# Ledger of designs, part 113: miniprotein binders against q56419

Target 1, 326 residues: q56419
Amino acid sequence: MEGRTLEEVQEEVFKRHGVLVPKKELEDLAKALEEAGLLLTEKVEARLKEEEEKLKRERPMRLAGLSYPEGEREARAFLEAFRASYPGEGEEARVLLMPHLEPSRVPEVYGAALAALEKTPPPERIYLVGVAHRPLKEKAAALPVPFQTPFGPALPDLPALQALDALLPFELFNTPLAFREEHSLELPLFFLKGRFPEARVLPLLVARRSPELGEALKVVLRDFPGLLVLAVDLSHVGPRFGDTPLTRTLAEEARRRDLGFLERLAEGEPEAALAFLGANPTRIDGVEVVASLLPLLRERKGKVLAHRLDLEAPTLSAVGAGTLVL
Short names: E, the ipSAE of ESMFold2; O, the ipSAE of OpenDDE; V2, 0.75 times the mean of E and O plus 0.25 times the DockQ between their complexes.

## First folded at step 11 (miniprotein)

Design u19 (at its last look DockQ between E and O 0.07; V2 from the best seeds 0.00; counts 0 for: pae E 20.9 > 1.5, placed apart)
Fold by OpenDDE base, look of step 11:
Structure u19 (fold): chain B 326 residues (1-326), chain A 107 residues (1-107)
Amino acid sequence: as target 1 above (326 residues)
Amino acid sequence: TEEERRFEELFIEAWELLFLAYQSGNPEILRQAIELFKEALEIAKRTGDPEREAAVLASLALAYYELGDKEEARKYAREALRIAEEKGIEYVIWYAERLLFKLERLG
């Protein structure tokens, strides 16, 4: 490819495949293959264009049969099993922070989210804010189309999305391909749609902190009330993320960071939560989302319902997940 | 050719799954990627394209490495390296050598 740096190719691959911080080995090979014309061919581009055109109509399930059941009956049983994995009771949520990690890794954390949803009156709409694991053209984006789920399509709230777009200094409806495989929306949406089948959804992604988003949403929420969901994971530590293998010390630090972050959010002090993380050495992925939504999180008190640092044994790495109700 | 087209489709899809697996942390997605790479490998062998073959082998090595299967990762990395050295495929040589080095130090 004439003139693109390896970095540009990586960025493009990452943009296309939604990997923010790929493992060096993955990145290096992907880049090399792209440079060799094996990954970024005219054919790939054509396919991507076709997929982009399809995304104008709907977002199909990507993880059905992989992360959750495709069939409705099995999906309902899946929900019930996850709910059962959390022994506690939930609380009513106006804001729900929940994970987007592979559900099987942290079932009780998703169970806690379901417990909270049980105590939550059915919202008219759900503002689902995920983490963009792929680069976005803007700081944040939305996809205003139905998202397929085993429980039927999650329909977009177009009026609310339009209202939000009108208040933002950038085009909200950007980078549709970033939504194609974004699990940070798809996985939480499974649980949300299963619990609230009639709720409309605003699927939002944040790539970089956007204070404008939080301010705009604060205004939109007045006219378009709904449940705010932050679909975020917590610490990412170990070799997959550039650290040494997980040690007791590293795990303790990750837990400290995760819980310290969540506890400060639970106290209605999101700025303090961000400040507590500093340079974010354990790589809490939800930082940009929280930073974007500060106006909506301030002075809201709540409760941490669950937390887990889940070890991925084959890579000796761990990811933190939590459920917080505000 | 139809086979080349099929190879490209499989190879791209496998890489998409590889990225998805990395992001989601779901090993089942990695297994699916591996199956697609294996199919792509067979096509590359049939068509006699050593670059494609070496590329798939390197990809398989990576997929198994991400899955935590060091033995299979080494196997495919060595095979990738062998073909790449024979044919002068520099980027695969570079990658396979590095991966093997990592696999030797972790083991």
Scores: ipSAE 0.384, ipTM 0.802, lowest interface PAE 1.2, mean pLDDT 89
Fold by ESMFold2, look of step 11:
Structure u19 (fold): chain B 326 residues (1-326), chain A 107 residues (1-107)
Amino acid sequence: as target 1 above (326 residues)
Amino acid sequence: TEEERRFEELFIEAWELLFLAYQSGNPEILRQAIELFKEALEIAKRTGDPEREAAVLASLALAYYELGDKEEARKYAREALRIAEEKGIEYVIWYAERLLFKLERLG
């Protein structure tokens, strides 16, 4: 990894309010300042409206040069290096669970996803389901525009998205700004677009469990078959996430909960996987996605290809990531 | 450089902890963020980078404000403002002035 530098953020508001941070953390700061009672100015609102209008046409890369190379040739080499970091063979996936954690932190987990894609017939479309890190106006959302990648634009599957919207009791295209900084779509998409350059994408976010989303997707997938991707991370433990500093006991618990969750999913038992987590004490962030998609996960048996609980020694914290094929 | 990479890692991590402290309401997480910001501050001072120094000072001011330590919050906000005004770092000027305004209204 080449390292990181502070990237200048173009949003006038955040430069004016005095901290140049990575784009993800700037979004988090803006939310915290709103909660602390800072008054947003009319100029901030005008800037957000401009960004929303841009997102109605396309979603630009936000992590190029940070998490993956911006240039296409370098990006292809980067993708192949990740495949090489997983020495095993994949299996065909009808459903793929993969992480959205920073790729350099869990290279073999992304490599396992690539190995699965090697065994997977090229899909006409990919249902990419991530976790909303910003609030949505509804339980779930989509953004029906091209997502830019170093491999060219990932084009939306507009007919499938419209069919999905028609089956839901809420407007699917409801929160464009939530997609602006959403790494849970951008990071997996880099790998998916690099491997399936002709596939169209349904970029979906879940904020809260939505049984209606899963039922609607079951119908849409019959008419518009494709690859279902759950782009989720697993346990989040340690002080960064509200725990005491990471201990051996907490790390072992996190690994046990991650693997128990994944193994029950691999047995085709998603309700059992959710029940196993109970109150979700290690904060697996895939729970709302799995709970939404139960009809698509039941009775699908498969295999856990990789798992890593990635230790963040300076924060005394850890995040789990896994690759599961069904 | 290695020190620039270390600064960036510390600064980003400290901000992640600060946000987590907001979500949990846990002051211990906030104190951990302050420790990382202080380490980043020492690197910024050693490397003589006034923009990084001012940015981390403003971040410390916010962290102490949220911890309820008004004296430390004012101290760091004033120092951030001093450097930012001297060097023309407009976004830090805005941030520090608004934080100092909030601190004066609270007492």
Scores: ipSAE 0.000, ipTM 0.121, lowest interface PAE 20.9, mean pLDDT 83
ESMFold2 (binder alone), look of step 11: mean pLDDT 85; pTM 0.855

Design u2 (at its last look DockQ between E and O 0.13; V2 from the best seeds 0.00; counts 0 for: pae E 12.6 > 1.5, placed apart)
Fold by OpenDDE base, look of step 11:
Structure u2 (fold): chain B 326 residues (1-326), chain A 107 residues (1-107)
Amino acid sequence: as target 1 above (326 residues)
Amino acid sequence: TEEERRFEELFIEAWELLFLGYQSGNPEILRQAIELFKEALEIAKRTGDPEREAAVLASLALAYYELGDKEEARKYAREALRIAEEKGIEYVIWYAEELLRELERLG
């Protein structure tokens, strides 16, 4: 790869795959393998086409049996255990910011989300906005099909999705394959569906900041009221993300940025929250989502219910997670 | 061939799991990716395709690295490098060397 910096490759892979830019190493190898035809063979394309066709009908569970139980009974026990992990009480949410990190890493943060949901009247629909860890053709996308969960399918709100599409300057229903394994939707959806089994869902992904999305959603929410959920993680620090091993200083900086971000959101100042992060040196995951939803976050006051910087000991890396109610 | 098809299927699925495991932060997913890579490796060995073998070895090295197993990561990276150097597979050479340097840096 003549002349491209690792950062450029990471950015490209990130742009292509929406993945937290895997370590330079992951992206470099993936790209090299793709270029060598080992990851993008005609057969792969055919398989992807088949999967894309299936995604026209439904989005199957990808993480059942891995991140959460597949069976309904076990799934309910799972929910209860996570709720129990948070000792506090929730607050009614009109906007819920919650993580999409592996639940077992931050159980109390998900527990806080569940606590908030307990205080929230059942919505007719949930606008679930996740982070695209794979590239999208557009800045944002939606998949207007049922998402499978242990609690039954989460059904799309087609009228609301159509209304949203009509207000956007780009085709909302793009890049269905980006949804196939997107955990930023699947993991939060497990908890949301478990708590609100009758709610319809608008599964949305953001790859890049789209002010148009926030403006469009603001209009749509007038006619199609519902719960807005931002499924985002916070800081990503340590070797897995290009830093040195986690130190006290690095952890303190990550926490500072996470909490500073969340508190400013809680004060109804999303622009200030973004400005506070600057170049985002600790790689807060949710920046593009928040930037896209500014019109919906302005002047809404709320409360930070939970935060954790979770250490992944084998890699000496850490990921921030938080729960915020507005 | 059927073996080539199976290799490709396993290799792609393993990479999907590798990405998913990395993104989600679930080490069990990474372990599953590793198992699929190991199966793919056996196929590559049987078919006598050194490029595929080197590619899988490099992938395994990365998977173990992401899992935090530096010892196994080094092992597979070295093996990937060896085969790649013997066969002139430049992109694997480059990657394996880079990963080994990173592993040395980490201790």
Scores: ipSAE 0.431, ipTM 0.768, lowest interface PAE 1.3, mean pLDDT 89
Fold by ESMFold2, look of step 11:
Structure u2 (fold): chain B 326 residues (1-326), chain A 107 residues (1-107)
Amino acid sequence: as target 1 above (326 residues)
Amino acid sequence: TEEERRFEELFIEAWELLFLGYQSGNPEILRQAIELFKEALEIAKRTGDPEREAAVLASLALAYYELGDKEEARKYAREALRIAEEKGIEYVIWYAEELLRELERLG
């Protein structure tokens, strides 16, 4: 190399990639990331920069033709078929919990969400809170750009996003690449945009619980009222998720955890819902989102409209999904 | 080239999965990272890029170390070291030696 010490080279890579690792195990991982960055610096940096710049202008559809139709006419029919798969009536939602699991696997759960939206006055904006499946630089993030859908672009609510950013102890717009493939926003957004085409969106991801996010959102919602959507899945059980093969006992436990969690949320008791899960042995996906949003969930009573623990027979695994209105 | 671009996509995605698998403690995510690193390794070998090959081998060693597979971790770390010493890739030498020391401590 250019006569630099190994430490100087490591410091340069760390600065470029922005990985901060306080524990020994995470320090070793950050060191490995630094070395990988050095090996590929010119090409990786150029490609990361190009992808980040594209995402600063818009977020394109990634799942059109895979999880939902690309064409607007077909997408409208698809959305209405999902509503039809749920025979019940919804209730007005001020807060909606809905899944981000592949829609064809839990059609009546998405249908229940549509039934709730049918009873919900069109909001000026939707606070869409998903689960980050890629690392974030901070506990939470947003991407303040249009998200493309078959129903047209879902436009960001820039004033509300700026107000939120100003209240947080970290930069909210911190990890554009994490949004590139994030289905926990894209799949719920298809249904939300189809029902509320005029609503602006705050597309938010949570990686780790952030009490600061919930407190800030409580303030922002006062000045920028809207629909709060928790786009989360429930239990993840079986070998695909590091468990033993799905048995009747494991499935019963997963269902019990899902329903107990949702029912406690429906009683306005989000702390009790989290406590009920304990160590979260069935890996309910919504824990970090609920833990972040406690101030918005306390004392809001509602109803569980639907639940399904969806079996993946080939993997002997299952994923839970539910619809909750508060 | 098309293969070089594919390598970079695989390498980036594999590292993201490695980080997620380590952070979550989920061995299936670690195995997914390993599969992508193995695909990237095939490309690095076909394109004759020793820095990319050594980096992927070192990455595989780390992934297997986190998975608890000491035999595979040693295998890949030693191969990464061999290439890096031959080609003078100093930071891979350092990385592979550090990982081999950690594997020695675990017995």
Scores: ipSAE 0.000, ipTM 0.174, lowest interface PAE 12.6, mean pLDDT 84
ESMFold2 (binder alone), look of step 11: mean pLDDT 87; pTM 0.884

Design u20 (at its last fold request DockQ between E and O 0.71; V2 from the best seeds 0.00; counts 0 for: pae E 2.3 > 1.5)
Fold by OpenDDE base, fold request of step 12:
Structure u20 (fold): chain B 326 residues (1-326), chain A 107 residues (1-107)
Amino acid sequence: as target 1 above (326 residues)
Amino acid sequence: TEEERRFEELFIEAWELLYLGYQSGNPEILRQAIELFKEALEIAKRTGDPEREAAVLASLALAYYELGDKEEARKYAREALRIAEEKGIEYVIWYAERLLFELERLG
């Protein structure tokens, strides 16, 4: 495509396909292939349009059979096994921070989230705030349709979503294709739906910090009370993320950043948590989400239930995950 | 042609899986992507399309790189580079050289 920068094409490809700007190597090849007409063909565009139309009705499972079981019985057993992987007891959560990393990598962290949910009265609705790994047209977005799960569809809370949209200076219902394969919503939703089958859901994605989102949600939560869930990962270090192979020093720094971030959140000091990260050299995933939700996190005290820096041995890289209740 | 259609389907699906596997951190998804790329590669070879062949080889190299298999990544990157240089496929040359450089840097 003549005249667009690689970044613009990547952004467009990712906007169109809802794909996160991957590692530079992945992004560069994807862009090059797209420009060559191999990834974004007329046929693919037609398919994407069809998928976008389908997303007006429902969001199908993408990771069923890959990250979690498709069948309900097997899914329940899966849920119980993850709960069993965490030996501790949970605490009641008004706000839950949990991971969206591949569950098999950090089972006890998801187990800790389940432990917290056991101590939490069933909410009427769940505000599920994930990370947009694909470009959004706006700073944040929502998809107001049922999300399929092995436990049945997670139904949207349309009144609460509409109330939120009305308070935002931008259109909340934007970039539906960004939700198509977004694991930051799908993976946490599996556990949430399994525990709270009757809860309605507000599936939200944050691409960039939006103070307006936090202020709007604060108002909406007053009229539409519910559980707030931050589905975020922590540090991303090693070659997959542009670093040298994981060393003791790098791992210690990642853990220090992760725990320092979570502990400050647990103390009800989200601004201090963000300030502690500075330039975010270990690439904590959830910074834009936390920055958007400051009004909801201030003065809320809680507890860090679990943390893991999970080594991916073949790539000598690691990803941090944590569970925090407030 | 039906083969071209099948190639496109496989190649696009493989890339979707590659992204999903990379983002989610699930290596099994990457393995599935690799299987689809290998099938696409066979089609490209049969149809005699060097651009498609080089593109798939580069994609395989990346998939193996993301999986942490440096040896296979190097193998496919070198093959991609060879074909791309022979046929003048500039974007694959550029990418394969870069990937090989990165693989060398990582040891």
Scores: ipSAE 0.696, ipTM 0.894, lowest interface PAE 0.8, mean pLDDT 91
Fold by ESMFold2, look of step 11:
Structure u20 (fold): chain B 326 residues (1-326), chain A 107 residues (1-107)
Amino acid sequence: as target 1 above (326 residues)
Amino acid sequence: TEEERRFEELFIEAWELLYLGYQSGNPEILRQAIELFKEALEIAKRTGDPEREAAVLASLALAYYELGDKEEARKYAREALRIAEEKGIEYVIWYAERLLFELERLG
């Protein structure tokens, strides 16, 4: 450790193992403003403490009016429009992989998820596993409170969450503030709650791979059956992600990595899917989630329903999104 | 002071939107962050607070940079640098210079 703290070394490992690394320009200014007292004032600290206490009771919508409509009737029409963007039929899912990217950028990919949900018997509960975009105190976390949606609150499955917590070597309910603005749960949840209004939810985040989480979830799912949802994006390429400007060659590589990853998952070979990515040169978002959930993905065969590598022309960057049923 | 409290609320909310827009990939959220930064900028100008003014200008430059609007990003970064050099605000000088370098690298 050449004079570096344990926390600094752990952060380096975190940045190397499959979650999107925040762009240095954003982090550098945020840190400088924090140190100057412009972003971490006494009032901000008090507000965050108040918000943390509120998050122990409920998780409010953060993206209503921004990514999806706030009103219930408009929200239902929005779901119908997304379903119509995918002309195909779905297939029943016991495990669903779907994106958390801004829905308007990949409408047919979310539409494919809705098509799969049409073929899926209404579950008693949904295990919704997203990607932590803020640091967690542990490798994974949950927030056992209602998540508000335009369709009403998505209620937590407290017995299943408590059973999961009891099986883990760390406290599962460890970082409430990380959920405050976590779009990887909120965006998929909008679609899931709209289709399954009576299902309870286990809202889970993965920051770093946890084999213990996957083993525990395998046990919990036997006693508390439900739909497992991996809410993950695929490749992240281009300057917005610390890369060279997008070229045709880079885009083709990103597509190849995305599809190769998804197809190996569809063959029930999650270890092969991870091995295919190597050092993850196109920064596929879902690797830490898949690596955590290996026991739930092995030997489950299925089908890739949709994929898009979505171009951000102004930033010369792209993000991949897909829909996979197992 | 009431305007200075309002500045703090706007600036912090704008930063939260900036981060959320960046992470979710939603450029409309980034544009909303920009509108809040512009309101905060007007307050910093009215109250005569050059550190706050330079900080908001640097934040606007970053927001436009994340949107891919290189011309606006360069404009705000240069103005942030000008004020920061005049007033000796070292962290803004460093950041604005870094961002201008990155904008040149991207063409």
Scores: ipSAE 0.553, ipTM 0.876, lowest interface PAE 1.8, mean pLDDT 89
ESMFold2 (binder alone), look of step 11: mean pLDDT 87; pTM 0.875
OpenDDE base, look of step 11: ipSAE 0.372; ipTM 0.739
ESMFold2, fold request of step 12: ipSAE 0.552, 0.537, 0.476; ipTM 0.866, 0.854, 0.834
ESMFold2 (binder alone), fold request of step 12: mean pLDDT 86, 86, 86; pTM 0.871, 0.871, 0.870
OpenDDE base, fold request of step 12: ipSAE 0.693, 0.692; ipTM 0.892, 0.891

Design u21 (at its last fold request DockQ between E and O 0.75; V2 from the best seeds 0.00; counts 0 for: pae E 2.7 > 1.5)
Fold by ESMFold2, fold request of step 12:
Parts: C-alpha cells; sequence; structure tokens
Structure u21 (fold): chain B 326 residues (1-326), chain A 107 residues (1-107)
C-alpha cells in the first residue's frame, strides 16, 4: 500500500465491496493489533479453522442473551411484545424488506414485519438476503446448514441452494466464516422462524452487487417458490459513519432519502429507487442487495408499513430502518 | 502461561463483541465488550506487559468512543498514549493521538 493514504485505502475497500464501510478508527486498530499478533495467533487461527469445519454442519446462535432471549418461552413472549409495538395491520408479502438493526432500537419496525407475516401464508421456504459485514470470497455467499434459533433449527433448503449454486459463475459456499457472526441474517431469522417454524431457509449474503445472483434467483424462485426477504438497513449518518455530528438538516435529508427509496420500491421501480439515491450520501445499506435483485423487484407494487430514523444522542448519529411489503 | 491464555481469551472475545455491537448498533453489546476489556486490562497490569496494557487501553478508548462517551474515551486514550510513548509502541501512539484529535473536534 506504498504511496497511498489510509483514507484512499478506506475508500477503495468501500468501492470494492459495496457494503457499509466500518469506521476508520475501528478498522485501523484491528489491523494494527492483528499485525502485532494480539488478535491473530496460531491458536486463534487453529480455532477459526476448527470453527469453519463446524460451520459446515450448523450455525449456532451468536446473539442469544444479547439481542433476544435464549429460552423458547421467553423468546415467544419477546416476539409478542414486538408485534404489540406496531398496532397497525399488515399486508400479505411476496417480498418483505425488513431491518437487521438491533431490534430494541426500532421495535415498531420489526413489529410491522410481524404484522406482514400474519397476513402472509406460511411459505415452504424463505430466501433470506442479508448484507455481508465480513469479507466474502465472491460477490455473494450462502451457508447450507441449519441455523440455530430459540424456536429450533432453521433448516436449509438444500435443493434450492444447490440449484442456485449451479447457475452462478462463482462458488456460493466457500466463505463459511463470514456467517459466524453475521447479525443481518440472525436477527431477522429470529422473527421469521418464530412465525414460520416449518419454512426452510436459503441464508444468503451480498457483499457486492451481483446481477447474476438476481437472474439466478428469478429462475430458482420459479421452481422453488417462497418468500423473499431483504434484510437491510437504510440511512447511516453521523460521526459513527464518518460524518459531522448529526444536525436537523442531515436527519431530515436521511429520512427523505429513506422514504423516497422505499416509496419507489413500493411502486415497482427499483432502478428509480437506486437512481434517487445518486451517490448514496446517507449510506443506505440496502443498495447492493436491491441492485442485485432487480429482476425480482421490477413491477412489484406494495406498501411501506413502517419507517424510523433512530437517533443516537450519545454518538450524534442515526440509522434508518423500514418495513416494506411487495 | 495461564495468565497469557486468560488475557488472550478475554481480549479476543471483547474484540468480537466490539465488532458485533458496532455493526448491529447494540450499545449493550459494546458495554459487555468494555467489561471484558477491563478484566483484560487488570491482567496486563498484573503481568507487567506494557504492549498488552497499551493495546487494551486503546481498545477501551475506541469502545467508549463508539458509545459516544467522550470523557471515558479521552481518559483511556491518554493513558494508552502515556504508556505507548514510554515504551515505544508506535502503532498505539499513532492511534491514540488521532483519536484524541478527533475527540477534541467533537468538543
Amino acid sequence: as target 1 above (326 residues)
Amino acid sequence: TEEERRFEELFIEAWELLFLGYQSGNPEILRQAIELFKEALEIAKRTGDPEREAAVLASLALAYYELGDKEEARKYAREALRIAEEKGIEYVIEYARRLLERLERLG
């Protein structure tokens, strides 16, 4: 990386991966500690290799006791409390957009997703598409194993996953470690498994937009019908994300961008939704997922059920979350 | 040693929680990372390992910065810098100075 500034490297990482770029200070310290041998030792590397082999069999809960209760009885009560946070009625979804932000920050947005699921006939399978927060070897990845939940294991739809892998010009199953800590799948899955206990799952991650993924999924979905879930957050603004402190103007802009994006998706116009964002100055993290899935979103009309730009007073930052049914 | 093993377990788990808390937007996970970092700090002090002590202090400063607790972030960054300057731990010096400059701008 001779002759390049740290800022140029951070911008390159963002462009190359197309996902929300972590804060520079976080990445810089982690990298320095790795190089100093404090985060990556021979024992840690051996443990990660062992965990990679275990992830070929199952994906255990990572956020139980942190974001949701570990026990089944408590988990069901937790689900009901979230549904109660959204007093409105849902609408049947063939495509559901829901957040992956910490549920306690946006309870009514998750509640709206539950309301939509109440109106949705139980699907045979769920195509759960999240945002990769760790590097993938390819543009997208899947992990074809049971994901543990307080409601029992969410079983993979192996035939559909194998069909998808066969249609792609890259290996889908070659980044198991990226799933180890991936909250963009685990948090939505808690709600989905709680409402659809018999549905199988295709747990998918997008790191960078892949038109090939969308075209392949369109083919697979015809043979293996199911619910498509986009597990994405919206605007990310403020110092946590590289901005100046949040102002009323920036918050209003973020809300306008979030809602404009969602409304254009609700009109069946995903290209217009992406164009509306331009350079994506408020860092809506759903962009790469939507850009990958254009063939599945075109001409599909629906409704925005909920939106919240959640303000963080301590960090002077905000994150947007929404629920959209198509 | 047993102390080295315990430090490594705490420090690695704390960093995993730090990433999870940051990425998921869950401040309670960040607070749990802080508690593990504080335990790791006590081990580093007891064993007299200045690089580990400075690294944990820098990690604590980062965790408090991500929580928006500017005063605690400054406190730990200054202590990290003090030890790192004394012992020549360059990557901590660079990191702590940048974080302190950023904290001054936030005022």
Scores: ipSAE 0.498, ipTM 0.819, lowest interface PAE 2.7, mean pLDDT 88
Fold by OpenDDE base, fold request of step 12:
Structure u21 (fold): chain B 326 residues (1-326), chain A 107 residues (1-107)
Amino acid sequence: as target 1 above (326 residues)
Amino acid sequence: TEEERRFEELFIEAWELLFLGYQSGNPEILRQAIELFKEALEIAKRTGDPEREAAVLASLALAYYELGDKEEARKYAREALRIAEEKGIEYVIEYARRLLERLERLG
């Protein structure tokens, strides 16, 4: 069975998941360079194999010193600063939707998530569901190893992960390399581990909508209760994502879609939220995650705590981020 | 050679950072990628490998494009195109032309 090249998997992930379509420019060059033997050498393949073997033991920090501090003391100060950026109070969360965008771009949105966590009793475990920005062999995946953080390792809940795997029609523990640099898990996990140092974690990635995942998780949550976290971004608009430069009209449309999506989720109507987006022309990142978790989101009422459409001025592009509690 | 090995290491790491910076939305990561590409470029120049040089130049053009620096992106894309046309590196020619066309449309 000729293993799909990383490229084929990337192309398929980009096409299927409505997730951030890598700029055609990025994909085209990467593919061309790979075909020319400049990106995938025998040495690189050997390194990737070694890294894959290491991922059987632990997932090291990738973004320490880049997006957040590596040192614990500095990391704590970082958390406090982000919490301070949100002036409001949080609400208790059973389900938390939060961003995975670079934290410095939307500090108050992460601050709102921290505010919610302050009102949330410490969970035994956290089901952390991120977006696969790299191709997966299956619709969803998990990595059942410790994730390194400045606050110590986030330990996997192996019994709960095994229970989940047993209920899925596909192998849950697939594509470990997809987790290596996945920021959609690492960035939220920083905040979650900082707030709940004793919680075990189930790091999950969704590439494509998996109704089976939601049904399986519903069963697992009965025996293994915990906090469900959806680590997702919202709209992606502007030249970086294939649109014209950000205008008032485009920004208003992005906000309308973001808020309309979040509000319907807050009303306990996740199917209506998905239907509202239609073809998802503003490229809301979280659609496949929400579509996978419908059984867990239905009839849950909640509140939108924060929303921001953050302008990246050099590219005249913007990304939406929000915090929702259910 | 050791230089060729170093080139490959730098070039691959730079691309990893390019992807990470693009996906995460952190421009500082893109800047780090650019620095590694520049180091790789110097090696390619010293070793006299026009394909590697053209590839790095195209990559730099892309990195600057993602960072929103259109002027530097155009500069490196033009240089990539020049070398690639001189040496018959078709995939770089095609890419650099497309990128330049895109940059022209963006103003």
Scores: ipSAE 0.751, ipTM 0.933, lowest interface PAE 0.7, mean pLDDT 91
ESMFold2, look of step 11: ipSAE 0.225; ipTM 0.810
ESMFold2 (binder alone), look of step 11: mean pLDDT 87; pTM 0.883
OpenDDE base, look of step 11: ipSAE 0.719; ipTM 0.923
ESMFold2, fold request of step 12: ipSAE 0.482, 0.378; ipTM 0.812, 0.884
ESMFold2 (binder alone), fold request of step 12: mean pLDDT 87, 87, 87; pTM 0.881, 0.876, 0.879
OpenDDE base, fold request of step 12: ipSAE 0.745, 0.747; ipTM 0.930, 0.932

